VH-VL binders against Nicotinamide mononucleotide adenylyltransferase (POF1). Designs and how they scored, part 7

Target 1, 258 residues: Nicotinamide mononucleotide adenylyltransferase (POF1), of Saccharomyces cerevisiae (p25576)
Amino acid sequence: MKKTFEQFRKSNLLFQVLKGPQHLECQKLFVLDSSFNPPHLAHFQLLSQTIKNFKLKDTRSHVLLLLAVNNADKLPKPASFPTRLEMMCLFADYLQEKLPQSVVSVGLTVFSKFIDKDKILHEQFVKGCSADIGYLVGFDTIARIFDEKYYHPLKISDVMESFMSGSQLYCLARGDCHLSAESQLRYASDILEGKFEPVIPREWGARIHVMQNDYPALRNVSSSEIRNKLKNGQVESLKDELPLCIYDYLINNKTIFD

## First folded at step 26 (VH-VL; from v2 with heavy chain S57T T58I)

Design w3
Fold by OpenDDE, last read:
Structure w3 (fold): chain C 258 residues (1-258), chain A 122 residues (1-122), chain B 106 residues (1-106)
Amino acid sequence: as target 1 above (258 residues)
Amino acid sequence: QVQLVQSGGGLVQPGGSLRLSCAASGFTFSEYWMYWVRQVPGKGLEWVSAISSSGYTIYYADSVKGRFAISRVNAKNTMYLQMNSLRAEDTAVYYCARGEYSYAWPEYFDYWGQGTLVTVSS
Amino acid sequence: QPVLTQPLSVSVALGQTARITCGGNNIDNKWVHWYQQKPGQAPVLVIYDDSDKPSGIPERFSGSNSGNTATLTISRAQAGDEADYYCQVWDSSTWVFGTGTKLTVL
């Protein structure tokens, strides 16, 4: 994987699929964008909750695990990009097993912004086909995306119009963020009601889906939490927070986050 | 073939204790959540307790919290239910069951033991 | 914790279709699982995740979940289908069973 990553870095490619189908194979595309440091069951829960809530069990989908490597010129911390990619590939296999009617790909891109990610995916992955794209992200990410401070002097409504018109955002409400879970769950409806106008167009509320987390045990699972537990030797509980393949990988490679 | 073989149970006086065992075979025991479900004779099913594959995560029904203790020894492919301070209302057939995942979470029970009768009576 | 309501009993003529309902508030937002239990036997999983069937379960068994009601449908009912049926869901750290339905095949 190290060699593959280095080749990507040297190639000037903006996007590359490292595992799975090279192009979109289903009408429904789920993009799971994360640092995957490491991947964990809460990532899967984003997808599974979406499938449940939107009755997509019988709908064939393409799942793209996407890693942004925009800081490839710097030493990534805590785990290297090749290491993350290895774990992503394991996670992809796990997802493929759990989702037999779906196809799973692992991709990397140099872009960190969603608008740029979306563009490159349309250009190189979707390749002109019609697609229903859903981005699976944390609520904090959504909040950041719609924070006007990151767009000044430009308007969010102008910058993100193309992206929001062609995609859906899915996230799980969490109890450990700046907003209460209840507030998070009302976020989309608040947008629809125009509470964030003119900064956020009210029609975008229909494209944002904040879902209740049905599994309390997974609500506080995060990559940072996992890394901390691993560092502190609290590895027993990790088995309940990770796919077995990831758990085994971490147990056998405990120094990857040092 | 997946098999869950139960043992233990029997007649006990109120306030007494019993320990149930569930021996698993035919699958990788350490990868599955395990459960206890009970059924009062002639009545419905009631979930009692759950234990994760690692044994770290445990759940109890409110009716048995503080009195029952679920445990597992993966090396022995065996799950246990220690029942203390037994009450008449605990009289039931107790089933061990294997959990199966609904995507990211074990929601249902795909295999069941033969059941063990626990009778609490003076 | 949610309450799953099932009819106490359902009767079906041999060869006809039986429908057993499981009612719950917003149950369509949950996965519903179904178990068959014959007298003196342990429950047997017949439907999981609303509509999926375990290996060995006849095709005449089917499940659906919409609105506030999940339904187990048994087509072409046979004498051997006579049993108690339980729906089950996950809810906030609890595995919840329905009250159970006795299916009689006439």
Scores: ipSAE 0.887, ipTM 0.938, lowest interface PAE 0.6, mean pLDDT 95
Fold by OpenDDE, last read:
Structure w3 (fold): chain C 258 residues (1-258), chain A 122 residues (1-122), chain B 106 residues (1-106)
Amino acid sequence: as target 1 above (258 residues)
Amino acid sequence: QVQLVQSGGGLVQPGGSLRLSCAASGFTFSEYWMYWVRQVPGKGLEWVSAISSSGYTIYYADSVKGRFAISRVNAKNTMYLQMNSLRAEDTAVYYCARGEYSYAWPEYFDYWGQGTLVTVSS
Amino acid sequence: QPVLTQPLSVSVALGQTARITCGGNNIDNKWVHWYQQKPGQAPVLVIYDDSDKPSGIPERFSGSNSGNTATLTISRAQAGDEADYYCQVWDSSTWVFGTGTKLTVL
């Protein structure tokens, strides 16, 4: 994987699929964008909850695990990009097993911004086909996407119009966010009610889906939390937070976060 | 073939204690959540307790919290239910069951033990 | 905690279709699982995740979940289908069973 990653870096490619179908094979596309440092069950829960809440059990979908590798000239911490990609590939296999109606790909991109990610995906992955794209993200990411400070002097409504017209955002409410879980759950409705106009068009509220996590045991799972537990020797508890393949990988590679 | 063989139970006076055992075979025990479900004779099913594959995550029904203790020894492929301060309303057939995943979470029970009768009576 | 309500009993003639309902507020937001229990026996999983069947379960068994009602359908009912049936869901920190339905095959 190290060689593969280095090849990508040297190729000047903006996007590459490393595992799974090279292009979109289904109308429904779920993009899970994360650091995957490491992948964990909360990532799967986000997808699972989406399928559950929106009755997508029988809908064929393409799941793209996407890793942004910005600042590749610096040594990434804690785990290297090749290591993360290895874990992503394991996670992809896990998801493929769990989601028989879906196909799973692992992708790499140099873009960190969602608008750029969306553009490159449309250009190189979707390739002009009609697609229903859902981005699976954390609430903080959504909040950031709609923070006007990142767009000044341009308006969010102008910059993100194309993105929001062709995409949906899915996230799980969490207790470790700057907003209460209750506030998070009301975020979309607040947008629909015009509470954020003119910064955020009210119609965009219909494309933002903040969901309640039905599994309390997974609500506080995060890559940072997992890494901390590893450092503290709390290995046993990690088994409940990780796919077995990822758990085994971490147990057999204990120094990957050093 | 998956098998869950139960032992323990019997007659006990109110305030007494019993320990149930569930021995698993035919699958990798350490990879599955395990459960206790009870059924009052002639009545419906009631979930009692759950334990994760590692044993770290545990749940209890409100009716048994503070009185029952679920545990497992993966090396022995065995799960236990320690029942203390037993009450008449605890009288039931107790089943051990294996959990199976609904996507990211174990929601249902795909294999069951034969059941063990627990009778609490003076 | 949610309450899953089932009819006390359902009767079906041999070869006909039986439908057992499981009512719960917004139950369609949950995965519903079904168990069959014959007298003196442990429950047997017959449907999971609303509509999926475990290995060994006849195709005559099917499940659906919509609105406030999940339904177990048993087509071409056989004498051996006579049993108690329970629906079950996960809720927050609890595994919840329905009240149970006695299916009689006439």
Scores: ipSAE 0.829, ipTM 0.922, lowest interface PAE 0.7, mean pLDDT 94
Fold by OpenDDE, fold request of step 29:
Structure w3 (fold): chain C 258 residues (1-258), chain A 122 residues (1-122), chain B 106 residues (1-106)
Amino acid sequence: as target 1 above (258 residues)
Amino acid sequence: QVQLVQSGGGLVQPGGSLRLSCAASGFTFSEYWMYWVRQVPGKGLEWVSAISSSGYTIYYADSVKGRFAISRVNAKNTMYLQMNSLRAEDTAVYYCARGEYSYAWPEYFDYWGQGTLVTVSS
Amino acid sequence: QPVLTQPLSVSVALGQTARITCGGNNIDNKWVHWYQQKPGQAPVLVIYDDSDKPSGIPERFSGSNSGNTATLTISRAQAGDEADYYCQVWDSSTWVFGTGTKLTVL
């Protein structure tokens, strides 16, 4: 994977699929964008609950695990990009097994902003086909997307119009956010009611889906939490937070986060 | 083939204790959640307790919290239910069951033991 | 705790279609699973995740979940289908069973 990553870095490519179908094969596309440091069951939970809540069980879908590798000149921390990609590939195999109606790809991109990610995906992955694209993210990511400070002096409503008009955002309410879970769950309706105008157009509320967390045991699962437990020797508890393949990988490679 | 063989149970007085065992075979025991479900004769099913693959995550029904203890020894492919402070309302056939995943979470029971009768009576 | 409501009993003529309902608030946002239990036997999983069937379960068994009601459908009912049927869901911290339905094949 190190060689593959270096090849990508040297190629000046903006996007590349490293595993799975090279292009979109289904009408429905789920993009799971994360640092995957490491991937864990809460990532799967987000996808799982999206499928459940929106009755997509029988809908063929394409799942794209996407890793942003911006600032490739800087060393990522704590795990290297090749290491993350290895884990992503394992996670992809896991998802492929668990999602018989889906195809799973692993991709990487140099873009960190969602608007740029979306553009490059349309250009190089979707390739002009009609698609229903859903981005699966944490609430903090959604909050960041709609933070004016990242766009000034431009308006969010102008910059993100193309993205929001063609995409859905899915997330699970969490307890570790600056907003309460209840506030998170009302976020979309608040947008629809115009509470964030003119910064956030009210019509965008229909494209944001904050879901109730159905599995409290997974509510506090995060990559940071997993890394901390690993460092602290809390190995057994990790079995309940990770796919077995990821667990085994981490147990056999404990130094990857040093 | 998947098999769950139960043992233990029997007649006990109120306030007494019993220990149930469930021996698993035909699958990788350490990769599955395991459960106890009970049924009063002639009545419906009631979930009692759950234990994760590792044994780290445990759940109890409110009706048995503080009195029952679920455990597992993966090296022995065996799950246990220690029942203390038994009450008349605990009288039931107890089933061990294997959990299966609904995507990211174990939601249902795909294999069941033969059941064991627990009778709490003076 | 959430309650899953089932009819106490359902009767079906031999060869006809039986439908057993399971009612619950917002049950359409949950996966519903179904079990068959014959007298003196342990329950047997017949439907999981609303509509999927375990191996060995006849195709005449089907499930659906819409609105506030999940339904187990048994087409071309046979004498051997006479049993108790239970729906079941996961809810926050509990595995919840329905009240159960006795199916009689006439």
Scores: ipSAE 0.890, ipTM 0.939, lowest interface PAE 0.6, mean pLDDT 95

Design w3
Fold by ESMFold2, last read:
Structure w3 (fold): chain C 258 residues (1-258), chain A 122 residues (1-122), chain B 106 residues (1-106)
Amino acid sequence: as target 1 above (258 residues)
Amino acid sequence: QVQLVQSGGGLVQPGGSLRLSCAASGFTFSEYWMYWVRQVPGKGLEWVSAISSSGYTIYYADSVKGRFAISRVNAKNTMYLQMNSLRAEDTAVYYCARGEYSYAWPEYFDYWGQGTLVTVSS
Amino acid sequence: QPVLTQPLSVSVALGQTARITCGGNNIDNKWVHWYQQKPGQAPVLVIYDDSDKPSGIPERFSGSNSGNTATLTISRAQAGDEADYYCQVWDSSTWVFGTGTKLTVL
């Protein structure tokens, strides 16, 4: 992965697929946008619970694992981008095995903002296909996306119209935020009822899906908690939080998060 | 191929203790969640306890919390159920079972032991 | 804890189709698993994740899950299908079995 990442970094490319189909192959696209440092079962839970709740088990879906990269300081913590890409490829194989109806791609982009990610994916991955793009995100990401301070002096309704017309947001409610899980679960209906107008148009509430976390044991699984457990020598409990292929990778490469 | 062999059942008086064992073979024991499920003779199935592949995460049915203790020794491919403060209502056939994942979470039981009868009576 | 309601018994004529239901509120938000248990034997998994079959389970066994009802369907019922059948889900800290259904093949 070092060579492939360096070629991307030195290129003028804004987006590149490194594994799996180069373009959208299904009517339904799920984008899992994360640091993947490392990938873990809570990433899969968000995807699998979305598939279950929206009755997509028998629907062929395309899953894109997307990593945002840039030419920033390459501290060994978090893990280097080449190392993350290796784990993402292992995770893609794991997902493909678990979701035989689906196809899985691994990609990188230079963009960190969802508006820009959405534009480049429509241009270069979806292309001229009519497709339903679903972004699988944490609630803190949803909160930032709809916080007007990040767009000032522009109005969020003006900036986000294209994104909200072509895409949807899916997340699991989490109990570890300032906003309670109960409040998170009401967020989409609160928008739909107009409680955030004029900042957030009420019709956008139909594009936001906050789901009850049906698997509370996975609620606190995160890349940072996994890295902390490795630092503290708590490697046995990691078997409960990681796909086996990722667990084996981490145990055989213990210095990744130094 | 996959095999779960149980031992340790029998007759015990109320308030007594008993330890059940489940010896696994034909698979990598340390990669699987393990379970106890019981069945009162002539009645339905009732989940009792679960233990994660690492042994770090443990669940109990409300009816046994504080009285039963599940454990595993991965080096020995063996799971245990320590049953204390036994009651007549605990009389059942006890099955050990191997868990398997529904995607990101272990939800179902793909292989079962032969069952062992525990009888709690005076 | 939640209750998964099954009919106490279902009868089917040899060669006909049997349907065994498992009722629960919003059960279509859960993966439903099914077990067959013959007298004196341990249960055997016959359906998992609503509709998937383990290796060795005949194609005449199928599963579905919609609304508040999951259904195990046994086409072309055989004498050897006579057994108790249990549905099962994961639900918020617990693994829950249905009440059980005795299938009688006439």
Scores: ipSAE 0.702, ipTM 0.873, lowest interface PAE 1.6, mean pLDDT 89
Fold by ESMFold2, look of step 26:
Structure w3 (fold): chain C 258 residues (1-258), chain A 122 residues (1-122), chain B 106 residues (1-106)
Amino acid sequence: as target 1 above (258 residues)
Amino acid sequence: QVQLVQSGGGLVQPGGSLRLSCAASGFTFSEYWMYWVRQVPGKGLEWVSAISSSGYTIYYADSVKGRFAISRVNAKNTMYLQMNSLRAEDTAVYYCARGEYSYAWPEYFDYWGQGTLVTVSS
Amino acid sequence: QPVLTQPLSVSVALGQTARITCGGNNIDNKWVHWYQQKPGQAPVLVIYDDSDKPSGIPERFSGSNSGNTATLTISRAQAGDEADYYCQVWDSSTWVFGTGTKLTVL
């Protein structure tokens, strides 16, 4: 992955698929946008609960695992981007095995903002086909997407119109780090009731889906928590938080987060 | 060829103790969650306890909490259920079972042991 | 504890289709698993994740899950299908079995 990543970084490309189909193959696209540092079962849970709650088990979907890369002049921590990409490829194989009706791709982008990610995906991955794009994200990401400070001096309603017209957001409520799970579950309905107007148009609430976390034991699984356990030698519980292929990778490469 | 072979049942008085064993073969035991499920003769199935592949995560049904202890020794491919303070309502056939994942969480039981009867008299 | 309600018994003529229901509020938000248990034997998994079949289970066994009802369907019922059938889900912190259904093949 190091050579492939360096070629991307030097190339002026804004987006590249590293594994799986190069372009959209299904009418439904799920984009799992995360740091993947490492990938874990709560990432899969977000996808699987979305599939279950929206009755998509027998619908052929395309899943894109998407990693945003920072300026290459700042070395990432904890794990390097090539290492993350390697784990994402293992995770893609795992997902493909578990979801045989779906297809899985792994991609890179230079963009951190969802409006830019959405634009480049429509341009280069979807390529003029109609698609129902669903972004699978954490609630903190939803909060940032709709925080007007990141768009000043432009109005959020103006800059986000294209994104909100062509895309949806899916999220599992998590344990309280910013807002209670109950408040997270009300977020979409609060928007629909106009409680954030004029900053957030009320009709956008129909495109935001916060789901109850049906698996409490996975609620607080995170890449940070996993890295901490590995650093402290607490490896036995990690089998409950990781696909086996990722667990094996981490055990054989314990220093990648040092 | 997955096999779960149980032992350790029998007759015991109320307040007594028994230890059930479940010996596994034909699969990598340390990669699977394991379970105990019981059935009163002529009645339905009732989940009793679960233990994660590492042994770190353990669940109990409310009816047995504080009285039963599940454990495993991965080097011996064996799971145990220590049953203390036994009551007449604990009389049942006890099955060990191997768990399998529904996507991100282990939800169902794909292989079962033959069952062993525990009778708590009176 | 949550209750998964099944009919006590279902009868089917040999060669016909049997349907066994499993009722619960919003059960279509849960993955439903089904077990067959013949007299004196351990249960055997016949359906998992609503509709998937383990290796070795005949294609005439199928499952569905919609609204408040999951259904196990056995087409072309055979004498050997006579058994007790249980549905099962994960719920919150526990593994929950249905009340059980005795299938009789006439």
Scores: ipSAE 0.700, ipTM 0.872, lowest interface PAE 1.6, mean pLDDT 89
Fold by OpenDDE, last read:
Structure w3 (fold): chain C 258 residues (1-258), chain A 122 residues (1-122), chain B 106 residues (1-106)
Amino acid sequence: as target 1 above (258 residues)
Amino acid sequence: QVQLVQSGGGLVQPGGSLRLSCAASGFTFSEYWMYWVRQVPGKGLEWVSAISSSGYTIYYADSVKGRFAISRVNAKNTMYLQMNSLRAEDTAVYYCARGEYSYAWPEYFDYWGQGTLVTVSS
Amino acid sequence: QPVLTQPLSVSVALGQTARITCGGNNIDNKWVHWYQQKPGQAPVLVIYDDSDKPSGIPERFSGSNSGNTATLTISRAQAGDEADYYCQVWDSSTWVFGTGTKLTVL
């Protein structure tokens, strides 16, 4: 995987699929964008909750695990990108097993911004076919996407129009964010009511889905939390937070985050 | 084939204690959540307790919290239910069950033990 | 604690279709699972995740979940289908069973 990653870095490629179908095979596309450091059950929960809440059990979908390789010329934060990609591939196998109606791909991109990610996916993965794209992200990511300070002097409504017109955002409400879980759950409706106009067009509220976390035991699961537990030797509890394949990988490679 | 074989139970006085056992075979025990579900004769099913594959995550029904203790020994493929401070209302057939996942979470029970009768009476 | 409400009893003629309902507030936002229990036996899973069937369960068993009601449908009812049926859901750290329905095949 290290060699593969280095080849990607040395290339001028902006996007590459490392595992699974190289192009979109279903009309419904779920893009799980994360650092995957490591992948964990909360990632799967986000997808699962989406399937449940929107009754998509019988809908064939393509799941793309997407890793952004920011600052590729700099040393990555532990774990290394090759290590993350290895774990992502394991996670992809896990998801494929759990989601037989879906196909799973692992991709990497040089872009960190969603508008750029979306653009490159349309160009190189979707390739002009009709697609219903849902991005599965954390609420903090959504909050950042709609923070006007990152767009000045441009307007969010102008910059993000193309992205928001062609995609949906899904996230789980969490208790460890700057907003209360209740506020998070009302975020989309607040947008629909025009509470964020003119910064955020009210019609975008219909394309943002903040979902209730149905599994309290997974609410506090995060990559950071997992890394901390691993460092502290709290390995037993990790079995309940990780796919077994990821757990085994971490147990056998405990120094990957050092 | 998946098998869950229960043992223990019987007659006990109020305030007494019993320990139930559930021996599993035919599958990788350490990878599954395990459960206890009870049923009063002629009545419905009531979930009692749950334990994760690792044994780290545990849940109890409110009716048994503080009195019952679920545990498992994966090396022995066995789950236990220690029942203390038993009450008349604890009288029921107790089933062990294997949990199965609804995507990311174990929501339902795909295999059940044969059940064991617990009778709490003076 | 959420309550799953089932009819106490349902009767069906041989060869006809039986429908057993499970009521709950916004139950369609949950996965519903169904169990069959015959006298003196342990429960048997017959439907999971609203509509999926375990191996060995006849095709005449089906499930649906919409609005405030989940439904177990048993088509072409047979004498052997006479049993108690329970719906079940997960809810915030609790596994909740319905009140149960006795199905009688006439």
Scores: ipSAE 0.862, ipTM 0.929, lowest interface PAE 0.6, mean pLDDT 94

